# Ledger of designs, part 9: VH-VL binders against Protein TIC 22, chloroplastic (TIC22)

Target 1, 202 residues: Protein TIC 22, chloroplastic (TIC22), of Pisum sativum (Garden pea) (Lathyrus oleraceus) (q9zst9)
Amino acid sequence: ATLTPNHVAKSLAGTSVYTVSNSDNEFVLMSDAEGAKSIGLLCFRQEDAEAFLAQVRSRKKEFRGGAKVVPITLDQVYMLKVEGIAFRFLPDPVQIKNALELRAANRGSFDGVPVFQSDLLVVKKKNKRYCPVYFSKEDLEYELSKVSRSSKGVGVSQHIMVGSFEDVLKKMELSEKSSGWEDLVFIPPGKKHSQHMQEVIA

## First folded at step 20 (VH-VL)

Design j4 (from i5 with heavy chain R98K)
Fold by ESMFold2, look of step 20:
Structure j4 (fold): chain C 202 residues (1-202), chain A 120 residues (1-120), chain B 107 residues (1-107)
Amino acid sequence: as target 1 above (202 residues)
Amino acid sequence: EVQLVQSGAEVKKPGESLKISCKGSGYDFTKYWLGWVRQMPGKGLDWIGIIYPGDSETTYSPSFQGQVTMSVDKSITTAYLQWNSLKASDTAMYYCAKLSEFDFYGMDVWGQGTLVTVSS
Amino acid sequence: DIQMTQSPSSLSASVGDRVTITCRASQGIGTWLAWYQQKPEKAPKSLIYYAYSLQSGVPSRFSGSGSGTDFTLTISSLQPEDFATYYCQQYNSHPYTFGQGTKLEIK
C-alpha cells in the first residue's frame, strides 16, 4: 500500500527543468561517468542548458544544425524515470552553496539536488494539510519572514532543513498512504507557495 | 580500464625533430576528444590543444599554433604530438588527457607524462 | 583568453584543518570549471567538474562551489595525503586555461 508513481508525480507539478534535444526532438544523451549507460542532463537553470547546448554544438558536428534547449516539467521527468529513462539533474549552483552552508562546515560535499523545508510552514487548503518543499532557500526564507512575529527578525535559517530531492523521492515511493509523505508539495523557484497551490490544486 | 600510456622520456638537441605518442585503451578512441597539456619545469599547466580522433579535427591554443602538431592514428588508437625543430624552450613534461563526452566531466583520464629535455 | 587567478599561491595547514582555495575567472564561465590535484612527479588528478560535482572516487571531504567568475574548493578536514598543488581550469571556451596553482603544504 505504498504511494503510486502518479501521486508522487502530482506533488512535482509546475516545476520546469531544461534539457537539450536533437533535430529529431530526442533528448541528447551522453555516457555517464562510468561509461555504463546513457543519461540525459536536466538543468534547473535555463542558462545552464543553453551553455550545455553550446558545448554539444562545439563537440559534435551532427548537432550544429538542429539541437535546441527544451523545457520539461519535473512531473513528466518523474514519469519517464518510472519508465526506465536515466537522467542526471544539474542543480542551481546557488542552491548547492546554500546546502553546503546549512550542513555545517566539516560535513564535506553535498550530493544531489538540494531541497529546503521548515516545520514552521504547514499550509491547509481544501481541508488538507500540505508541507511545502522548496527548491530555493531564498524563497523559503521569504515565506518564513512573513510568519515571524515582530520580535523575531533573525535566526530564520536555523528553522530550515536541507535534504536531497532524490532522497525525498525515494522516501515518498517507499511510504504508506497516510504516512505524512503524501502531504508534500514541491514549490518551484520564484513562486510563492500560496500561488502555486492555487494553480496546482484548483 | 580506461588508460592512456605515453612514450618514454626524450633527450634531444635544438633543431632535432620529435614525435611523442599517447596510446588509448579501454574505451572507444574515436568518440572522445583528446587533449595535450604542457608543464614546464617547476611551473603550472599550459593548455596545448585538443584533437578529435574520429576525423582529426584540431583546436590549438594560440600560443602553440604553429609550434607543434597534433595527429592521430586511429587504427592503433594512438595520438601524437610532434615538433619539426625543437627549441630549448620546449623542455617540459607533456601530458595527454581524455575529455569526456561534450567535455562535461572535463579531462577525466590522464597519461603518465613524457619528459622532453632539449639542451645543447 | 580567460585568465584564471588562484588565491592563495601557497598555503600551510595542519591535519584536520578546513582549507579553502579560491579561483577567479576574468569573465563569466558559468559552471564550466574543474579542479585538479597534482602530487610531485605525478599526472594531475581530476577532483571536481562542473564547479560543484565530485569526480568518482574522490573523498567527500572535498567540495566545490561557485558560478560565473568566483569559485571555491574546500577540504573540510585536511588529511596527510592531501598535500599537493591544486589547479582550477575553465572549460567554458577555448583556449581552456588553468589557474597558476595553489601549493598546499602540511605542517
Scores: ipSAE 0.760, ipTM 0.885, lowest interface PAE 1.2, mean pLDDT 87
Fold by ESMFold2, last read:
Structure j4 (fold): chain C 202 residues (1-202), chain A 120 residues (1-120), chain B 107 residues (1-107)
Amino acid sequence: as target 1 above (202 residues)
Amino acid sequence: EVQLVQSGAEVKKPGESLKISCKGSGYDFTKYWLGWVRQMPGKGLDWIGIIYPGDSETTYSPSFQGQVTMSVDKSITTAYLQWNSLKASDTAMYYCAKLSEFDFYGMDVWGQGTLVTVSS
Amino acid sequence: DIQMTQSPSSLSASVGDRVTITCRASQGIGTWLAWYQQKPEKAPKSLIYYAYSLQSGVPSRFSGSGSGTDFTLTISSLQPEDFATYYCQQYNSHPYTFGQGTKLEIK
């Protein structure tokens, strides 16, 4: 048996993204690049959603009086995706730059939302071991500096791996029980992993 | 296939009028803003402005305000750029480009350009 | 109007080189920055939108980064077909404005 949608959603709890809604609390959708389907845009930074709101208001008169930025959590987004609603994530540009710097110089572009992980960090709660996966490289570096100072002699940046949030989700959806993919938790920007674990794993 | 096909090259004298065209196909012409861009010989790209074919709303760059007129005929999915009195300095390549919804993807489709030559 | 300044104005590089072009905005534009490639006698081609996203059909050797006022286009391994002039454009605020261009010559 593969991991359930509810299990995947639970691993995403507590991370907010931002989108634009109309006055009726409906997502503002746009045509994809081919014009074939409608997608909702989900920004990891609120300021990016505010900038998109300004473009929405500038380009269509019906949105000038009622459109607004609204938060939505990634677990809510994931459940809507399971229901067939299409979304596009817009990552923090700082994290895109971080991802490009961590990859080989000849690799080129980075697709998707960067996530960062280190094999030096594992979190235990309720007799379970969890691997924290960060949306912010800086937050991961901060936690590694605590471990590295305590351990001495280990360069913190050499232990950071970067991947795509979308690829990680796909792997979780396709994985069997006891594969290890059950043990991931995603850490929102600006939170300590211990605080986040306390809030989402009780 | 989304396409923008522009009218052919024009050779004109100063003081003459001119109207060049940009015909869109393969998409809902009224749903997306259309932009115009000038490129003078050997120079970079200059933003002229945008027009919304749905209601003909326009926004011009200040340097082109009053110098040129953008219009559309949505019944034939065609946009126009028009001069009432050409100057030699209007000699340039003129491109139309489709903007995506809310401009998110930028100018994602470009016309092939119309060369306008204005000389004595 | 928001001024867009590109650097360098021109450069030469060999096939396989990593090439970087910089674009600076005179005021903050968030991530509303695009990159275009133009070959002689051709219309511009969209490469990057939203500062860091590849346009459809663009080879993955191209990448963009930056936000605010400072932006970078990178070609990770230069190919002969990359000889062109490259333009940045802000599309945050009207009037939209282009950089002056960067001419890339293959040695």
Scores: ipSAE 0.766, ipTM 0.883, lowest interface PAE 1.1, mean pLDDT 87
Fold by ESMFold2, fold request of step 21:
Structure j4 (fold): chain C 202 residues (1-202), chain A 120 residues (1-120), chain B 107 residues (1-107)
Amino acid sequence: as target 1 above (202 residues)
Amino acid sequence: EVQLVQSGAEVKKPGESLKISCKGSGYDFTKYWLGWVRQMPGKGLDWIGIIYPGDSETTYSPSFQGQVTMSVDKSITTAYLQWNSLKASDTAMYYCAKLSEFDFYGMDVWGQGTLVTVSS
Amino acid sequence: DIQMTQSPSSLSASVGDRVTITCRASQGIGTWLAWYQQKPEKAPKSLIYYAYSLQSGVPSRFSGSGSGTDFTLTISSLQPEDFATYYCQQYNSHPYTFGQGTKLEIK
């Protein structure tokens, strides 16, 4: 009675990441840190994928023609992961900095893709409750300032929790229906949650 | 275990030739670029260049181009840094380091260094 | 060539302190920046790659951030084994280049 892969994928609709493909439209894979397996890199910023493309072309002659940056949506990535393809996300470095600043002073590094949430934002649409989870802290701060005047300025960040996208996905996969985890929807960077909800909710 | 083992310390006179080595083990030597780094006494790290053991392609930092030669013998998984005529200013510690695929993880494994002393 | 400038050139700190070292590139390098730790008479050790990612086996008290031209290495609570010289390196464009180093000393 756990959430199906299709239900988890729906929560990810509309968010694009970027990777490098070869001339045969296959993902460019690389060895992991141990050299034991192949992984595809998925950048949240297009410019990071373009920089990776430049490294690919520079380091291996076989890619000096025909390799390119391609977009792929997170729901498509999720379904490919279910089918056994290994990926590594490269988050926006601004969001890594945001995550480090929100963590307690005695904590160190942040692992994974930062996601941001506030319990002050629950959206009801078409008789269903949704809890928006943001890839951009700035987008969440903007939406909080519209909901409460006390959220403006320095106090707004105290209503924001940070977590790892990978941890949230794992918990969604292990959760049963009606647990509340099926109510999550991920908000793409640079998109208002109301616009996104209209586009992805039937 | 991925490892780079460098040849021992060298004491030379100006004008002599020298070839120092860096032996890789525990990984596919031909799959990854290998870099050389100089550290003069009391100074920081200087990038010399990289070599691809698969085909011996090289890229040198401009300040080292023509001053040293990088080469490999992939049959014994060994890279070399070579001078035809040493100068006193070549006195330094020399490191080799392995780059990861597409350099993504940077220089993830370093050799222990070879101290080269050039004095009359 | 891309010049890398570290600040400060040296720093004194006590065990338990939070330490911040900065690195500035003369032109944009995206996130292709690494941090290395070097102890006297030892080879450098990789700490951080891709501006913000920890190398395997590196304690979580180390963190990196930044992109473009401005980068930061932070040690959240300094330990006795952290006294060393720290180097940044850009590996976006050839020739790859190092910062001049930051020597972290016990106070």
Scores: ipSAE 0.768, ipTM 0.889, lowest interface PAE 1.1, mean pLDDT 87
Fold by OpenDDE, fold request of step 21:
Structure j4 (fold): chain C 202 residues (1-202), chain A 120 residues (1-120), chain B 107 residues (1-107)
Amino acid sequence: as target 1 above (202 residues)
Amino acid sequence: EVQLVQSGAEVKKPGESLKISCKGSGYDFTKYWLGWVRQMPGKGLDWIGIIYPGDSETTYSPSFQGQVTMSVDKSITTAYLQWNSLKASDTAMYYCAKLSEFDFYGMDVWGQGTLVTVSS
Amino acid sequence: DIQMTQSPSSLSASVGDRVTITCRASQGIGTWLAWYQQKPEKAPKSLIYYAYSLQSGVPSRFSGSGSGTDFTLTISSLQPEDFATYYCQQYNSHPYTFGQGTKLEIK
């Protein structure tokens, strides 16, 4: 059996993103890149959502009053996605830069929200495996510094894997139980690993 | 397919009036802002301004304020850029470009450009 | 107005080279930056929007990064069709000003 939506949602718990809502507390939607459907924008940084709000107010008069930035958790977002609402995530541009740097020089653009992982941070408790996945490379490096003498530089980078959040989610949705994908735990940016993992394991 | 088709090249004399056109197709012309860009021969791109075809709201670059006029005819999904009195310095390629919703995707579709030559 | 400064103004490179072009804004523009490619006697073509997102149909060898005031366009492996002039543009605040351009020529 594949992972349930509730399981996937649980793995995303605790991470907040930001979007723009109208006066009726509805998502402000925009056309996707192909102009085929309406999507909501979800920003990993509040300042990016604020910038988007400013643009929304500038370009559409109906949003000049009442529109605001609102936080929403990724688990909630995921459940909305399951219900058919389409979103586009806007990652922290710093993490895009980090992702590009970690990739081979011959690889071009990075598509999606970067997520970072290291096998050195895999936790095993009570015969269960937990694989933390970070939205922030810096957060990952901080945790690596606790388990290794070197947390920065070329030597540490070899222990860091980078992928896209969107791809990871797709793989989780298609994965079978006991495949290892059920072990993923997404660590909220800026949150201590120990605290979040304790909450997840408990 | 979304496209912008601009009117043909113009050869004018100083003091003459001119109105060039940009016709949109393949999308709801009234729902997206349209930008105009000038490119002098051998030079870079200069932002002229934007117009919203839905209500003809305009915002001009300070450098072009009072120098040109943007307008639209929604019935034929056409935008216009016009001069009342051309100068030699107006010689340039002029592009129209479609802005995406909230400008998020930037100028995603461009016209092929209209060359305007002003000489005595 | 926000001034956009590109570097370098011109660049010579060979096919297969990694090429980097930078753009600096006179003030913070977040990620509201676009990159355009223009070939002689052609209209500009949109390459990248929102600093790091590729337009549809753009080869993956193109990439963008940066936020705030400093931005970078990178071509991982230059192809013959990539020789052109490149422009950055901020669309954070009107007027949506362009950089002066970077002409990429064959070495």
Scores: ipSAE 0.912, ipTM 0.950, lowest interface PAE 0.5, mean pLDDT 94

Design j4 (from i5 with heavy chain R98K)
Fold by OpenDDE, last read:
Structure j4 (fold): chain C 202 residues (1-202), chain A 120 residues (1-120), chain B 107 residues (1-107)
Amino acid sequence: as target 1 above (202 residues)
Amino acid sequence: EVQLVQSGAEVKKPGESLKISCKGSGYDFTKYWLGWVRQMPGKGLDWIGIIYPGDSETTYSPSFQGQVTMSVDKSITTAYLQWNSLKASDTAMYYCAKLSEFDFYGMDVWGQGTLVTVSS
Amino acid sequence: DIQMTQSPSSLSASVGDRVTITCRASQGIGTWLAWYQQKPEKAPKSLIYYAYSLQSGVPSRFSGSGSGTDFTLTISSLQPEDFATYYCQQYNSHPYTFGQGTKLEIK
């Protein structure tokens, strides 16, 4: 059996993103890149959502009044996705830069929201394995500094793997129980690892 | 397929009036802003302004305010850029470009350009 | 108006080279930056939007990065068809100003 939507949603708990809503508290939607469907934009930074709000107000008169930035948690977003609402995430551009630096110099562009993880940060408690996945490379590095004696730089980078959040979610959805994908826990940006893991394990 | 097709090259003299066109197809012409860009010979791209075909709202670059006029005929999905009195300095390639929704994807479709030559 | 400054104005490179072009904005524009490619006697073509997103149909060897005031366009391995002039454009605030362009020539 594959992972349930509730299980996936739980792994996303605690992470906030931002979007723009209209006066009726509905998501402002736009066409996807291919013009095939309507999508909502979800920003990992509030300032990016504010910038988007400004554009919405500027380009569509109907949104000049009543539109606003609203926070929403990733677990809630995921449940909406399960219900059929399509979204595009706008990551922190700093993390895009970090992802590109970690990739081979010749790979080109990075597609999606970067997520970072390290085998050195895997936690085993009560016969259960937890694999923290970070939205912030800096947060991951901070945690690595606690467990590794190596200085920052090439040595630390060797223990960091980068992937796309969207790809990870897709793999989780398609994975079987006991495959290891159920062990992933997404760490909210800026949140203490110990605190979040305690909340998740509890 | 989304396309912008511009009118043919123009050769004019100083003082003459001119109106060039940009016809959109393959999308709802009235729901997307349209931008105009000037490129003088051998030079870079200059932003002229934008127009919303749905209600003809316009925003001009300060450098082009009062120098050109943007308009649309939405019944034939055509945008226009016009001069009342051309100058030699108006010699350039002029492009129209479709702006994506909320401009998020930038100018995603461009016309092929209209070359305007103004000489005595 | 926001001024966009590209660097360099021109550069020569060989097929297979890694090429980087930079664009600086006179004030913060977030990630509302686009990169365009223009070949002689042709209209500009959109390459990158929102600073780092690849336009559909554009080869993966192209990449964009940056936010705020400093942005980069990178071609990981230059191909013969990539020799052209490149422009950055901010669309954070009107007027949507362009950089002066970067001409990429064959060495």
Scores: ipSAE 0.911, ipTM 0.950, lowest interface PAE 0.5, mean pLDDT 94
Fold by OpenDDE, last read:
Structure j4 (fold): chain C 202 residues (1-202), chain A 120 residues (1-120), chain B 107 residues (1-107)
Amino acid sequence: as target 1 above (202 residues)
Amino acid sequence: EVQLVQSGAEVKKPGESLKISCKGSGYDFTKYWLGWVRQMPGKGLDWIGIIYPGDSETTYSPSFQGQVTMSVDKSITTAYLQWNSLKASDTAMYYCAKLSEFDFYGMDVWGQGTLVTVSS
Amino acid sequence: DIQMTQSPSSLSASVGDRVTITCRASQGIGTWLAWYQQKPEKAPKSLIYYAYSLQSGVPSRFSGSGSGTDFTLTISSLQPEDFATYYCQQYNSHPYTFGQGTKLEIK
């Protein structure tokens, strides 16, 4: 059996993103890059959502005075996705830069929301394995510094794997139970690993 | 397919009036902002301004305010850029470009350009 | 108006080279930056929008990064068809100003 939507959603708990809604608390939608469907934008930074709000207000009169930035958690977003609402994530540009630096110089662009992980941060508690996945490279590095003598530099980077959140999510959805993908736990930016893991395991 | 087709090259004298066109197709012309860009010979790109075909709202670059006029005819999905009195310095390639919704994707579709030559 | 400054103004490179072009804004523009490619006697073509997102059909060897005031366009491995002039543009606030351009020539 594949992972249930509820299981995937739980792995995303605690991470907040930001979007723009109208006066009726409906998501402001826009055409996707191909013009095929309407999508909502989800920003990992509130300031990016604020900038988007400003643009929405300036370009469409109907949103002047009625639109606002609203926070939403990734688990909620995922459930909406399951219900058929399409979204595009706008990552922290700093993390895009980090992802590009970690990848081989020859791979070019990075598509999606960068996520970072390390085998050194895998934990086992109560006969279960947990693999933390970070939205922030800096957060991961901070945790690595606790388990390794090397706190900074090239040495730490060797233990960091980078991928896209979207790809990871797809793999989780297609994975079988006991495949290891069920062990992933996404760590909210700025949140301490120990605190979040305690909440997840509880 | 979304396309912008601009009118043909123009050769004019100083003091003459001119109106060039940009016709949109393949999308709802009234729902997307349209920008105009100038490129003088051998030079870079200059932003002229933006117009919303739905209600003809315009915003001009300060450098072009009062120098040109943007307009649209929604019935034929065509935008216009016009001069009342051309100058030699108006010699340039002029591009129209479609802005995506909320400008998020930037200038995603461009016209082929209209070359305007002003000489005595 | 927001001033956009590109560097360098011109660049010579060989096929296979890694090329980097920078764009600096006179004030913070977030990630509302686009990169365009223009070949001689052709209209500009959109390459990157929102600082780091590739337009449809653009090869993955192109990448963009940056936020705030400093931005970069990178071509990981230059191809013959990449020799052109490149422009950055901010569309954070009107007027949507362009950089002065970077001409990429074959060495």
Scores: ipSAE 0.909, ipTM 0.949, lowest interface PAE 0.5, mean pLDDT 94
Fold by ESMFold2, last read:
Structure j4 (fold): chain C 202 residues (1-202), chain A 120 residues (1-120), chain B 107 residues (1-107)
Amino acid sequence: as target 1 above (202 residues)
Amino acid sequence: EVQLVQSGAEVKKPGESLKISCKGSGYDFTKYWLGWVRQMPGKGLDWIGIIYPGDSETTYSPSFQGQVTMSVDKSITTAYLQWNSLKASDTAMYYCAKLSEFDFYGMDVWGQGTLVTVSS
Amino acid sequence: DIQMTQSPSSLSASVGDRVTITCRASQGIGTWLAWYQQKPEKAPKSLIYYAYSLQSGVPSRFSGSGSGTDFTLTISSLQPEDFATYYCQQYNSHPYTFGQGTKLEIK
């Protein structure tokens, strides 16, 4: 038995992304890079969605009156994606830079939405183990500094692993119960993991 | 395959008129903005402006406003760049490029360029 | 108009080197920054869009980063076909503008 879509979605609770809707509250869609399908853009930063709104209004007259930025929760986006609706995530460029810096200097580009994790951070709630996965490297560094004095300053990043949000989701979807992948909980930017765990697990 | 095919090289004298073309194929010509870029010999890239083939709306870079005219004939999926009176300083390579929807992917397809030589 | 300033104007490098090129905007442009590669007597080719995204078919040794006013193009391990001139372009506000170019030469 594999993990259900609802279980994966629950691990994503609390994180908002931003997209542009038209005057009829429909997502503004565009052709993907190959022109094969329509995709919606989902920005991790609201300011990026506002900039995209400006482009939408500038490039097509039909949107110059009614298009707007709307928030949507990442768990809701996941459920829509499971139903076959196509989206493209636009990560925070600071986190892209963080991901590039964590890789070996001879590696190239980073594909996907960066997520960050440390083996030094395992949280137990209700007699169950949870492994927090962060969208913000800075938030992970803050929490890590509280559990290890050896990781203060220059040493903190050596305990941080970076991966692709999309790859992690795929592995969670393909993994069986008790595999360890069920323990992941995604931590929204700017939120302490203890507060988030209380809201999601409780 | 999405393509932009530009007209051939031109050799002109100052004061002559000229109209160069850029024919799009493999996509809906009326749905994407088309940009024009100048490259003077040995120099970088200069943005001329954009035109929307769907309604012929244009936006010119200030340094090109009044110097050239962009137009389209959507029935033959062709864009044009036109001068009424060429100057020697118009000698350059001229590129057309397709912008993606909402410009998100930037100028994703470029024409091969048209060399315009204006010599006294 | 938003001025785009590239640094350096030229550089020499060997196959296998890691190369970085920077681009600075005179005002904030968010992530609406593209990088183009141009080889002699050829049209420019799109490499990077939206500051950090690879254009289709571009090798993963190319990467982009930055937002606001400061942007970087990196080639992690230089190949013989990468010797070219590179241009950044802002496409946040009209008129769209290009940097002056960075010529990457074989050492």
Scores: ipSAE 0.762, ipTM 0.886, lowest interface PAE 1.2, mean pLDDT 87
Fold by ESMFold2, fold request of step 21:
Structure j4 (fold): chain C 202 residues (1-202), chain A 120 residues (1-120), chain B 107 residues (1-107)
Amino acid sequence: as target 1 above (202 residues)
Amino acid sequence: EVQLVQSGAEVKKPGESLKISCKGSGYDFTKYWLGWVRQMPGKGLDWIGIIYPGDSETTYSPSFQGQVTMSVDKSITTAYLQWNSLKASDTAMYYCAKLSEFDFYGMDVWGQGTLVTVSS
Amino acid sequence: DIQMTQSPSSLSASVGDRVTITCRASQGIGTWLAWYQQKPEKAPKSLIYYAYSLQSGVPSRFSGSGSGTDFTLTISSLQPEDFATYYCQQYNSHPYTFGQGTKLEIK
């Protein structure tokens, strides 16, 4: 059997993103690039959502009196996406830069939300192995520096792999129990993996 | 297909009036802001301003305020840029471009440009 | 008004080269920065929006990065059709403003 939506959602616990809502607490939606359908924007940084709010208020009169930035957790977003609501993530631009630097030099753009992982970090709890997957490369580098003589630069980054959050989610949804994909735990920006694991597993 | 088709090249004398057009097709003309951009010969791009076809609300760059007038005719999905009295320094290529909703995708569709030449 | 300064003003490169163009804003603009490509006698073409997002139909060899005041456009492996003038534009605050342009020429 494939991993349930609740299992995938649990792996996302604790990470907040930010969106703009109207005065009725409904997501502010916008037309996609073709103008054919509506999507909600989800920013990994609150300041990016605040900047989007300013654009919303500037460009549409009906939002000048009541639109606001609201937080929403990724597990809640995942449940809404399973229910068919369309969203677009806006990653932290620092993490986009990190992803571009880690990929092969002849590749171009990075598509999706960057996530970072190292085979050197495996967390054991309750007789299970968990592979921490980070939204912040800097947080991963910090944890790696605690298990490595190298406290700087290239030596630490040689152990870091980058991927797309969307691709990882897709693979988790298609994977069966005991496939290894159930062992992933996403680490919010600014948290230590040990703190996060205590909060979500205990 | 979303398109912006601009009127043809113009040759004018200083002091004459001029109205150039930008016709939108393939999308809801009243839903998106439309911008105007000037490019003087051999120079970069200058922002003129934006107009909302739904209600004709405008925002001009300060350097163009009072120098040109933006307007729309919704019934024929056409935007206009107009001068009451042309100067030689108005010689340039003028582009219209469609902004996406909340400007998020920027200026995603451009017209082909209208060359305006003002000389004595 | 927010001034946008591009560097370099021009550069020469060969097919297959990696090219980087920078753009600096006079004050913070978050991620509200676009990149445009313009060939002689043609309208500008949108390449990058929101600092790092690729516009529809743009080849993946183009990439953007940056936030705040410092931004970069990179072409990972130049193709013959990439020789053009490139403009950055902030669209955080009115009036929107363009950089002065960077002319990319065949070497």
Scores: ipSAE 0.768, ipTM 0.885, lowest interface PAE 1.2, mean pLDDT 87

